# Miniprotein binders against Hydroxyethylthiazole kinase (thiM): the designs that were tried, part 31

Target 1, 273 residues: Hydroxyethylthiazole kinase (thiM), of Natranaerobius thermophilus (b2a1a8)
Amino acid sequence: MSTFNSNFKLGTYLTQVRQENPLVHAITNYVTMNDCANITLAAGASPAMCESRDEVSDFVPLAKALYINIGTINQEHKDSIYLAAEKASELEIPIVLDPVGAVAIKSRLDLVKDLLTNYNVSCIKGNNAEIKCLAGRKGHGKGMDSLDLGEDIQMVNSELSEKYNTMVLATGKTDLITKGNITVKVSNGTPLLGRITGSGCMLGILISAFIGASDNDWEAGIAATVSMGVVGEMAEESISSSTDLGSFRVKIFDHMAALTSKELQERGNVSEL
Key: E = the ipSAE of ESMFold2; O = the ipSAE of OpenDDE; V2 = 0.75 times the mean of E and O plus 0.25 times the DockQ between their complexes.

## First folded at step 18 (miniprotein)

Design ser1 (from bb2 with F15S Y19S I44S L47S; at its last look DockQ between E and O 0.02; V2 from the best seeds 0.00; counts 0 for: pae E 16.4 > 1.5, pTM E .734 < .8, off the site)
Fold by ESMFold2, look of step 18:
Structure ser1 (fold): chain B 273 residues (1-273), chain A 83 residues (1-83)
Amino acid sequence: as target 1 above (273 residues)
Amino acid sequence: SPELEEILLELTFLSHEISQLQYELENGDPELKEKLRELRKRISELSKRLLEAKEGDPSVEELKKEIDQLKKELDELKQEVES
């Protein structure tokens, strides 16, 4: 059974990342690769974007975490994912999984389910639709107008968390993070994160860095999620207008690099459900 | 560490460019795909050497020279792909 400890020091996980300087091995899409590398460096970790089938097994042992994002998949990329996941599981290197496109593309959904079934995945991060789809839930054909899904999402998260022995992050208007039957809500962030490319990928690799630096994946995953939200809020505060999206994007990296454990603790907005 | 971090960032950008070309050539000329795989292997080797390097190590200057050579070869390959 998992238990959320509301007394934990959120900021200690950021400190651990900077002290450990974990290497994060990422197999991810080309669209956001640059943003993922930069946010990882800004946090105090090191990225390695090795995705070659011939090389991934040599790189995984060097890493403290493996981040898998399936947003751009071809056959060689898929082979690399399986080889890396197999090696990471042998070495007990944590895996963070981002199921981009799994709702729209059946082969991606099957890949995600295979990975969750065959390997010990430390965290799966997806939006509400992706999480529901993984749980075998189809949307109803009339849409979700004026529907309360709060308890449904929490239940779906718990089912997936128990089924796959993994932490489940469902991203949305607020973020719900579940391990076992314990769910917390993270209320940090800004809608502006949805107006730039790469914010989801940056969150995924940050979770990987925090988990890779810590013995407590549950609290580390929460701290990473809060960190991304807080940095988004600080970046928004640094611009004059919501149309300053270029400046906003740059300020995310600046604020991630400057973020202190005290600021993270003070600004974090986490509640147990 | 700042110098080593800058080099790591540069290797990451080169890996990004190669990934874009590999995507464009998924069903393309096998010879060009082989050349891209070879460039990827060289990036992997440079990354391993960077992880072993210390600030001020003579090998850091050698890494910079090899990265410059890799950039030239990638530029030539990009011109071949576009034709």
Scores: ipSAE 0.000, ipTM 0.155, lowest interface PAE 16.4, mean pLDDT 82
Fold by OpenDDE base, look of step 18:
Structure ser1 (fold): chain B 273 residues (1-273), chain A 83 residues (1-83)
Amino acid sequence: as target 1 above (273 residues)
Amino acid sequence: SPELEEILLELTFLSHEISQLQYELENGDPELKEKLRELRKRISELSKRLLEAKEGDPSVEELKKEIDQLKKELDELKQEVES
């Protein structure tokens, strides 16, 4: 039992999600959309994938959070994202942003920067490369040692957080969550999460659910990140072989649905840096 | 999230983009359709190799280079379809 969790009320935020059953509005990619919906339901929240230009502005006010994942971008999605982000910002509905593909595609990078600049983004979640790219770092830097990577990512997270006044989650072997100069490390999860599609997308929509059910975006975001990691660990423990990736995926939903506030609190591994 | 997750997601999204272009070109240029089919085959092969790879394996860097090349080719095809 990691003694380090005593300062974080992780279990309380899971309870809040289940009690509030927040409607999460998601504009996301077609590849992971179904798994995002299922993980949201398993957590005790309500997903809605309204992406129509004609409907999005009317739908936004019904939701407690807006999840934006740019993994599938066409002109219609782009227009809907802007309309939704504008309305969410007007109503002070929290936005969680996933900058998928921003490292490789300039138009996506520009879109993400525009969203961060002009709208009320409560959290950006990306991998180390995406976060570095958003912070203006050249992604192809020399192989930084794992320790140098951590310190470098913390600094980059802080820069990005301060620049856009948002919480920054950099995902990796360990997850770093930053608001201003405060960074916490989440040490939950499994490499098997990298062997299935959409674990990052599922994390993004979980963050949206947790933030949507709470007035504390910081602690809710941490609790959501821990929950995904813990569920991944539990799913790995429940499969017969490390190659049972299909079973592992199914077990993520099973364990998310069965996860108790006590289990989340006890299995969480969070430390302040 | 693990490095392999990001690469897998990238391949998945690229596959989806190809599928969308294939749909748009259902009655379009046969040559463009064939190019898209070939890119889809390459994605499938890369995905298979990725599933066999381990984090930190030198093979992962090779996969990234191949994916970057594939993205470039797909972008060129998108421009050709839009023109």
Scores: ipSAE 0.000, ipTM 0.155, lowest interface PAE 15.5, mean pLDDT 87
ESMFold2 (binder alone), look of step 18: mean pLDDT 81; pTM 0.748

## First folded at step 19 (miniprotein)

Design ee1 (from cc6 with F15W; at its last look DockQ between E and O 0.96; V2 from the best seeds 0.00; counts 0 for: pae E 1.9 > 1.5)
Fold by ESMFold2, look of step 19:
Structure ee1 (fold): chain B 273 residues (1-273), chain A 83 residues (1-83)
Amino acid sequence: as target 1 above (273 residues)
Amino acid sequence: SPELQEILLELTFLWHEIYQLQYELENGDPELKEKLRELRKRIIELLKRLLEAKEGDPSVEELKKEIDQLKKELDELKQEVES
């Protein structure tokens, strides 16, 4: 049972997001767009969805972070992603990448690998299957989560982190965040987050907002992950039944907006592996 | 500063509204799409000017006036889409 070290102040990152009000440039899917916008606003940041190839190179310099979710990708989005990623790398604007569909769709996997190879990606976040597929685990993608019970995702995270010089978040029952050979476990959250759509997109854009407001990507990414988990726990505590999924989703936004730095610090459950 | 942050928030909401309309007009009237594109260009320029602005400068009041004009133009476009 590791408790939070007093030198690592989770709450200061939430305070910094609210003080900085960072603009987060998002290239994401239409289905989760409103949830991502609302969670970003609730945290104290400013979201902007911009995916036109005519505009992205002009828009990226206005932002503090670029969030890329490949869940709805056509050729124009692909062109826009490359243009945005190139501009963000030139300006040292952090990139957060969500490889949705890369397990099942080879062209998405290739796009994600290309981005990781050619640009400075600050964080890639995915579930265990997505992360293992990205690491080249043969036969992965079909039944991967079932086959992974004995496999050490910490080792896979470290392999990817070193290969691509990026922070790796593997989401699951607990969340494992790795940079280089250092992994922390975030134990906050609730299974109810898996019962609504948009939780992954909300986490990805929150990480982007926290990183965009901070000079310490590592600690900011951990703080964002803890914040989403804590808000999920608070939302679960605010409903009468696990079937109250509409209320649960609404309570996520209410609790994110009301979350204090003190509450985040007290509720956070982070341990080093 | 609080004033500049409120202007940023307002521009962000206008951007979101225009993005939603552009998405709804995916197969719609090319002239309406071009008008929305022009509004997006103006918001990008306003955001650039906001990043350069200091609280209390006359340029902040000019930004507010242009934002009000943008709101009026967007409302007119929304009426055209509905009709």
Scores: ipSAE 0.545, ipTM 0.832, lowest interface PAE 1.9, mean pLDDT 86
Fold by OpenDDE base, look of step 19:
Structure ee1 (fold): chain B 273 residues (1-273), chain A 83 residues (1-83)
Amino acid sequence: as target 1 above (273 residues)
Amino acid sequence: SPELQEILLELTFLWHEIYQLQYELENGDPELKEKLRELRKRIIELLKRLLEAKEGDPSVEELKKEIDQLKKELDELKQEVES
């Protein structure tokens, strides 16, 4: 029996996204751009990918949230990220940051740390290895999962959260979301999400949509994380074989679009640690 | 407002289409790239106006007309890219 912590109004936040239809500004990689757009639309939000240096500062004020994925780093992209982050911070527009590749590439790690230090990042989302790396530990892992669980990720999340005054989502088999000394565990999702490209990016932009539609970043971020997990579960239930990854990917969009606030609330598995 | 949301969605779809074309033209004709840039600027302006608009305002009808014109121009540009 999933101890539904009755304290989280998960369904309300999905309803709010659909009612507000927030414009979500994304600076993301080209590989996942289309899927990020599609999942945003399916959730009932409006995506806009804008990475041009000449346009980004003018676009930022239009959006309710800024999603930054550092998966594609060139000089122009880096310049656009800084311009966007500066403008978003000035206007108190929430920033969701995805530190893709920060474990393997020092320049990306330095960029993420700089962003976290100097700008108003509302949420950082990464796998356990990325989060540990950001917290100054040696991160070992590939993809969404960390291979080395030698250190308590909850403690690392708290340290990182307090250091940068941000919500920290560490993704894995179970997701841990931390603000300060408070951590919740989300036990939704499926391993199949790790077998498609861009599931983490889709989660990042979804968090941006939920946060952008709400005044409560904490609960909105939790609701977004649960939503992605629940939709993953529903999509898995909808395919005939565990190898139907193409169908699974399509079903994610179908189920996100069809997801009701009631379903989200009922299927959500969130516990406070 | 449902009407304003529909307009927002339309503008975001147009933005996405322009972005896709821009990607296809990464090494393409500079003139076509500039046309796309101009269309993006127009969309940004329309988005600004949309965010200030109220449902039922005469300004909304004007926005719709301008969006229709932008769609036509984008279609023409798509034809030029495919030719």
Scores: ipSAE 0.561, ipTM 0.835, lowest interface PAE 1.0, mean pLDDT 90
ESMFold2 (binder alone), look of step 19: mean pLDDT 80; pTM 0.743

Design ee2 (from cc6 with F13Y; at its last look DockQ between E and O 0.94; V2 from the best seeds 0.00; counts 0 for: pae E 1.6 > 1.5)
Fold by ESMFold2, look of step 19:
Structure ee2 (fold): chain B 273 residues (1-273), chain A 83 residues (1-83)
Amino acid sequence: as target 1 above (273 residues)
Amino acid sequence: SPELQEILLELTYLFHEIYQLQYELENGDPELKEKLRELRKRIIELLKRLLEAKEGDPSVEELKKEIDQLKKELDELKQEVES
């Protein structure tokens, strides 16, 4: 296992989350809402699932971060996203955006681009295909992304980061986090995270909690990504077989709640590219 | 502010419980759905007051009493949903 190569103090960001107990306003899909709530609580933050048109404008001012997952299937949900994003931008509350389905669904791609253009988004988190699609590259959202694997996602990340003044996280076998022309590789994690539902949504809301507790979005976003990966590794170590996916999911929450800042610092595997 | 953090976590938990019930009642009784909507509005107001409060503020005790009342109403409503 590679040792941590960064000089910054990863552990301080977990400490800040637990000290600040930030309230995170989430607009997310029904499938992952409980997992997202539970991982947020386990980290020491406070989740709030709030997507009603009647509630979002009143709720955003109470939150330290707004997490937006583009899993909506109706106009009312889209209206709520715009209302929440507008309010968050007015109040300078950080927005974390998860462009679920943007490769395959043009209306979601348009929504994501509109949010990035009109609001100050602190972080956009997607898989390689979603990130490339946002940058105007060839989209292969129907399972054909392997044909596009030769393009350097680091350069695509940098283009998006510069264009929208946002941090870009491209999730994959390793996670690449870019702000401007600086890219960090997070090598923590396990393939088992890809074998359960909700791990991407849990990562998105976790990033929101860390950013909401900190004055340094860049380092906070990296620390959240490392935390999710480390907890995945610890959960994998706690099961007897890779087929124990139910136990694996439960142990993610147990290990997130028990994770110490010292353990995070020691186990983190981060390098600058 | 450990006391204020405990209250925040309690309100957050209640907010999520009601959200889960709203999901379960998507096609259910309109009267029950409206009651759940009203409970969430009350929690939003309680959160607003909590975030403006300071540790040791007399209003914190008022918040605790209102939270207890809200929990009783939620428990009653949960029994109606399960029936």
Scores: ipSAE 0.628, ipTM 0.861, lowest interface PAE 1.6, mean pLDDT 87
Fold by OpenDDE base, look of step 19:
Structure ee2 (fold): chain B 273 residues (1-273), chain A 83 residues (1-83)
Amino acid sequence: as target 1 above (273 residues)
Amino acid sequence: SPELQEILLELTYLFHEIYQLQYELENGDPELKEKLRELRKRIIELLKRLLEAKEGDPSVEELKKEIDQLKKELDELKQEVES
C-alpha cells in the first residue's frame, strides 16, 4: 500500500497552472520542441520557444519560467541560453535546466556547470547518470539508463542540491526529488515513457509550467513530476498493446489535457525518504 | 481573465507556428526568413501589450484586430513556403 503522503496538495498545483496559464519560455532542441509545446498547452500553460539571440532578452521578462534544454548546442543557442539565464536571474524568473548529453560531451557538462554556478537555477532535471556526472562522479552509464546501482543517488542529489542551491530531480524507474537534505520519491510513470522521444523534455517544461504558476517551487516541481508519471500510466492503460507507442504518445497529450486535480491527487504516489 | 488567456494561447500558438516554419526554412529563402523574423517581433510586442492589458480594456479589441491581421499575413507566408 503506497503510503500516500497526504501532505502534498498535488491537485492544487495543477489547478494553479490552469488558472494562471503561465507563459513558459523554452530554449530547447528541435527534436522535442513540438511535443514540449503540446504538453504545455495540454497542461493549461502557454509555451514560447524563443531562442533567437536578438529576441530572447526581450522575451524573458514576459514569461513566468524559463526552461533550458541543452540538447542542441551551437554558438547561437549557447549565446541565447546565457542571455536568457542572465535576464531570468536578474528578474528572479525560475529556471529549469535539463543537462541532456552532459555525460557524453564535456562541452555540455561545462556549460551546465557554468549555468548552475553563475545563475539562479530553481531545478535541474536529469537521469541518474547525468546527475552523478554533474556531481563529479564517473558516469559509466551508456545511454539514458544509468545501470550504475552502486552509489546512492539520494546522497548525490543532496550534494548537488546543496552545492548549487537548486532542486534536483533524478529521473529513473522511480524519480527522486531533492532539496538540501530532503528527498521525496515519486513512484509514478511507465517504462513506455522511455520508449518515446522527448518524455524527459516534456517533463522539464511541465516542471517549468508548474513552478511558474506557483510560489512553491518544491511542491510545484513534485506535482509536475507526478503529473507526467500519472499521465504516462493513464496513457498506457488506454492503449491496446504495449507496442502502440504512437498511440501512447498521442494519449499522453489527451490524458494531460483531461487530467483533473482529483485524479492527480488520487493517483499520485509520493513518499518522503 | 478567460479572454486574456485565450488571446495568450492564440499568440503563443502563432509564435510556435512561426518557429516551425523557420525550422523548415533553415536553408531556405532569406526573404522568407526575414518575414518570419518580423512576425515574431510583432508577436512579442503583442504579448507585451497583452500582459499589461486588463479585461474589458478597449486595448484588448485592438489587440484582437492586430492578431487577426497577423494570422492573415502568416497564412500568406505559409502559402509562399509551400509553393
Scores: ipSAE 0.466, ipTM 0.804, lowest interface PAE 1.2, mean pLDDT 90
ESMFold2 (binder alone), look of step 19: mean pLDDT 80; pTM 0.744

Design ee3 (from cc6 with Y23W; at its last look DockQ between E and O 0.90; V2 from the best seeds 0.00; counts 0 for: pae E 1.6 > 1.5)
Fold by OpenDDE base, look of step 19:
Structure ee3 (fold): chain B 273 residues (1-273), chain A 83 residues (1-83)
Amino acid sequence: as target 1 above (273 residues)
Amino acid sequence: SPELQEILLELTFLFHEIYQLQWELENGDPELKEKLRELRKRIIELLKRLLEAKEGDPSVEELKKEIDQLKKELDELKQEVES
């Protein structure tokens, strides 16, 4: 019987997002930008996609969190990422980093490692393959799922967390969130989340919103992860067929907007490992 | 503050709308791009002022007026982009 650690006040963090309505600064890819904005709004936060080199430094101080997704890499975008990360670190604004594509593209891996080394990243979120790759292991994976089943992801999470002094979320069938030697397992979600574009990006920006609205990055990050999973479950329950992926996507926004703190608390499945 | 939150949401929507227009104009009229850039800068300044404002302050009403003016200008630009 997984001892439901009754100690996580998951619902409180959703309430805080809605009360604070934090401005979330996002530098993300063009493919998922609109969905990231929509999920942020649905959660009760305020998204701002500011990636222009001439604007980013002025915008960073306004936000409660910075979400960086490296999915679109050009020189201007890279410059903006560095400017934003530098300013956010200076002002102690939490940074959430999504290392998308780091497994397949060395330049992206190098960028992520550089960011983690030189700036204060509060959370890194990736699939098991991405996390393993960042930790110096071989990783194979597609989308949010990892095909590499060899190494204990908990151990890898801990190594990565300690190395860069960051919270590590490794996404998969179950999500593992690690800070130092402490790891929690989130058992919410649905495989359907892996069948729509941008579910990982949406999770990343949600983590940013939750962290931005709270002084507890650890619990806020867990609550955000649970929220995305719970909303995915609710959306799946709301569609007529498992092939209704378009409807599923829409229902994610509907259920995020309608999600109550009570529902989040009751449906949340979190266990300490 | 509910009022300040509504204004924040409005500004963020406008900011996103301008972003979408800028994307559509990636290879478009440089003059229109510059106008959109100026509107974005204005929104950033309004956001700065908003974050410093308190509910019920006279400054909030001034912000609302400026946002209304910005919306009008954006609507005009949208018409130009669609033409």
Scores: ipSAE 0.445, ipTM 0.795, lowest interface PAE 1.3, mean pLDDT 90
Fold by ESMFold2, look of step 19:
Structure ee3 (fold): chain B 273 residues (1-273), chain A 83 residues (1-83)
Amino acid sequence: as target 1 above (273 residues)
Amino acid sequence: SPELQEILLELTFLFHEIYQLQWELENGDPELKEKLRELRKRIIELLKRLLEAKEGDPSVEELKKEIDQLKKELDELKQEVES
């Protein structure tokens, strides 16, 4: 029964990203591709958007992590996802999966479950609804699916983590990240992150960069999650009004680039549940 | 390896720039799409050679020359996209 180590040096993981400069292979949607690229560069990693069927098998071996976001899918995109995931698993390159649209679209849900079943996914990241849907919750107003409490998500996270042998991040007002039966709460962040596009994609690719630079996926994933939250807080502190969403968005990139390992360690707000 | 990191950054910028052009040409001229595809395949090969290289390796200077040529070809393609 391991407990979260309060001596966890989360700043170390940001240092490792900047020292390793990992190449992150992303299969993502065009809506957030620039935000994902810019946050990756700001963190000190190297992004590469590569989704063509004739490119992905050649590209995956060059990368330290594979980020898969299914937010815009066609058949060629699906083919590429399978080719990339197969190659990444063969080479033990970590996969981070973002199941966008799986709640509403059965073919996306099937794809996500197929990837989790057949490949070694290091982390799956989603909001409460996406995580519950993956766990087979019905989505009606009775029972577990009608409760949007942190405790309920903790149980769902643990079920998914055990079932798929993967780290599960459920994003919300506080973020819950689970491996096996151990759940930590990340309390960093600001509601403003939910008022701009791309924050979820930015988090997903940051997790990929941190995991790709480290041998400890669990702590690296937590550090990435804390980093995004801390940068959001710093960006909020840099604007005059919560209506300054354009400035807020720009400040996210500035603060990610300027964030020090000491600031990350000092500002991090992590606790074990 | 600061020299190798600079080259990596340059290649990733080119790779991303071409990716953006490919989205702009989603239903556009097939010949331009093929040229962009070939440039990305060349960048993948250059990335492979970069990751196998060590700082001070003579192959690093050859990579820089090929990157310069690729940038010239991309600039010409950008002018074609505008027409």
Scores: ipSAE 0.656, ipTM 0.876, lowest interface PAE 1.6, mean pLDDT 87
ESMFold2 (binder alone), look of step 19: mean pLDDT 80; pTM 0.740

Design ee4 (from cc6 with V60I V81L; at its last look DockQ between E and O 0.86; V2 from the best seeds 0.00; counts 0 for: pae E 1.53 > 1.5)
Fold by OpenDDE base, look of step 19:
Structure ee4 (fold): chain B 273 residues (1-273), chain A 83 residues (1-83)
Amino acid sequence: as target 1 above (273 residues)
Amino acid sequence: SPELQEILLELTFLFHEIYQLQYELENGDPELKEKLRELRKRIIELLKRLLEAKEGDPSIEELKKEIDQLKKELDELKQELES
């Protein structure tokens, strides 16, 4: 019986999202943009995909959080990311960063490291390979899964967290969330989340919404991670076949919209390591 | 405020809708792209005003009127795009 650390008020953070209805500014890739918007709305937050260089600086002050996903990189997008990150840091608006593709593409890795070094990133979310790569290790992985079984991801998370003074979420079969030397394990979710496009991006923007609605980034980030996992579990329970991936995707939005604070609290599986 | 939240949601929906139209017009008519850009700028300004507003503020009614006008203009633009 995983000792439910009764200390996490997970449900409270979902309630806060819905009460505050935070505006979440997202600079993300075109592939997952619509699903990111939909999951944000389903959670009770307000998405805004503003990536234009001429608009981003004016938009940043309006939002409660900035989500940056580096999945689509062109020069204009890069310029917008820097402008947004600078303005968000100036205004102490929390930034959630998704280092997608950093393992395979050096230019993306360099961009992420630059962002982490020069701006106030509240949370970095990546798979084990991405996190290891950011920490200066060799990482091998496909999609959300890491094939590198060699190094303890908890240790790597702590190193990365301390280096950049950020919360680190390493996603996998189980999610590890680290701040400094403290790590919690989230044991919610389903492998089906890895079989749809954009589940990681949806998690990233969801973390942004939760953090944006709260003054506690640590617990809000954990609650967001649990929420995505719980909704994934509920969606899996709602489909007739494990191959009904289209239905599964739709059910994620349905269950996020219907998720109660009580359900989140009861189904959440969080343990301190 | 429930009212302010509803307006916020409406503005964000409109903002996203315009984004989708802009994406579809990536290689389209520059004039239409500029019209969409102007609508987005107006939404940003409305969002700014909304976030500064308090419940019961008389300015909210003016915001609603401006949003209605923006919706009309967006509908007209959609018609142009479909032609």
Scores: ipSAE 0.406, ipTM 0.777, lowest interface PAE 1.3, mean pLDDT 89
Fold by ESMFold2, look of step 19:
Structure ee4 (fold): chain B 273 residues (1-273), chain A 83 residues (1-83)
Amino acid sequence: as target 1 above (273 residues)
Amino acid sequence: SPELQEILLELTFLFHEIYQLQYELENGDPELKEKLRELRKRIIELLKRLLEAKEGDPSIEELKKEIDQLKKELDELKQELES
């Protein structure tokens, strides 16, 4: 199991992404593809949208990480996800899984559980409701529960992390990322990230890029999460009003591209629970 | 290696551009769909060769020439779509 090291150097992980320029294989939906591509490029990595049955097995060996966002509606895309995940697991290429819509759509929940059961998933990222739903928490599956105090999510994260041997990121007002029984809290970010589309997919593929560039997936995943939060904060500081959501979105990409390892280290707000 | 990174970026942009065209033409002309599919297969092979290459490898100039040819073919295909 991985442990959080108090000597953790956030900035080194951003440096590694820019040095490695990792190729990230993404299976995601058309709605988010440009945001995913642009945040990946801004971070210094290389995105590739590749979901065809006849491409995925050939492409996975070229990639440093596989990002799977399960917003699919047809069997061929589901087949491609399984082919890519199998190949990535065989080659020890990290898989990052985003269980979009699993609370509302049982077939998505079943797909996520099947992937976690049958393959080596390096990280699963979801909001509190998605994470609780994966853990089988009745009455919490709709995402309408606003009274999470972090303690409940920490236990759920640990349960899932141990069950599936995976890192679990539960996104919320603060982000809780867990591997085994160790949880860190990332307090970076702004509510404005929830007022634009695509911020969740951007976080997921960013985690993939950081993990793919590093031999320490635990700390790399934390650094990616901090980076997204920090650029959100910097973008908010760059606009005149909270109604400037178009400018805010554009500034996310600008700040990600300009973010230095020193800025990441200084602005990061990480604590062990 | 800045040169290898620039080539990787160029291939990545081409791969993304073709992905977008495939989506926009999902129910389009089967011959055009096959041409787009073939271009993506060629990019995958070029990516494989690039990732095996070292800075200063003589094959890098061959890769650049093939990328230029692929860009020409893509531009011609896009012009056909406008007709």
Scores: ipSAE 0.656, ipTM 0.878, lowest interface PAE 1.5, mean pLDDT 87
ESMFold2 (binder alone), look of step 19: mean pLDDT 79; pTM 0.738

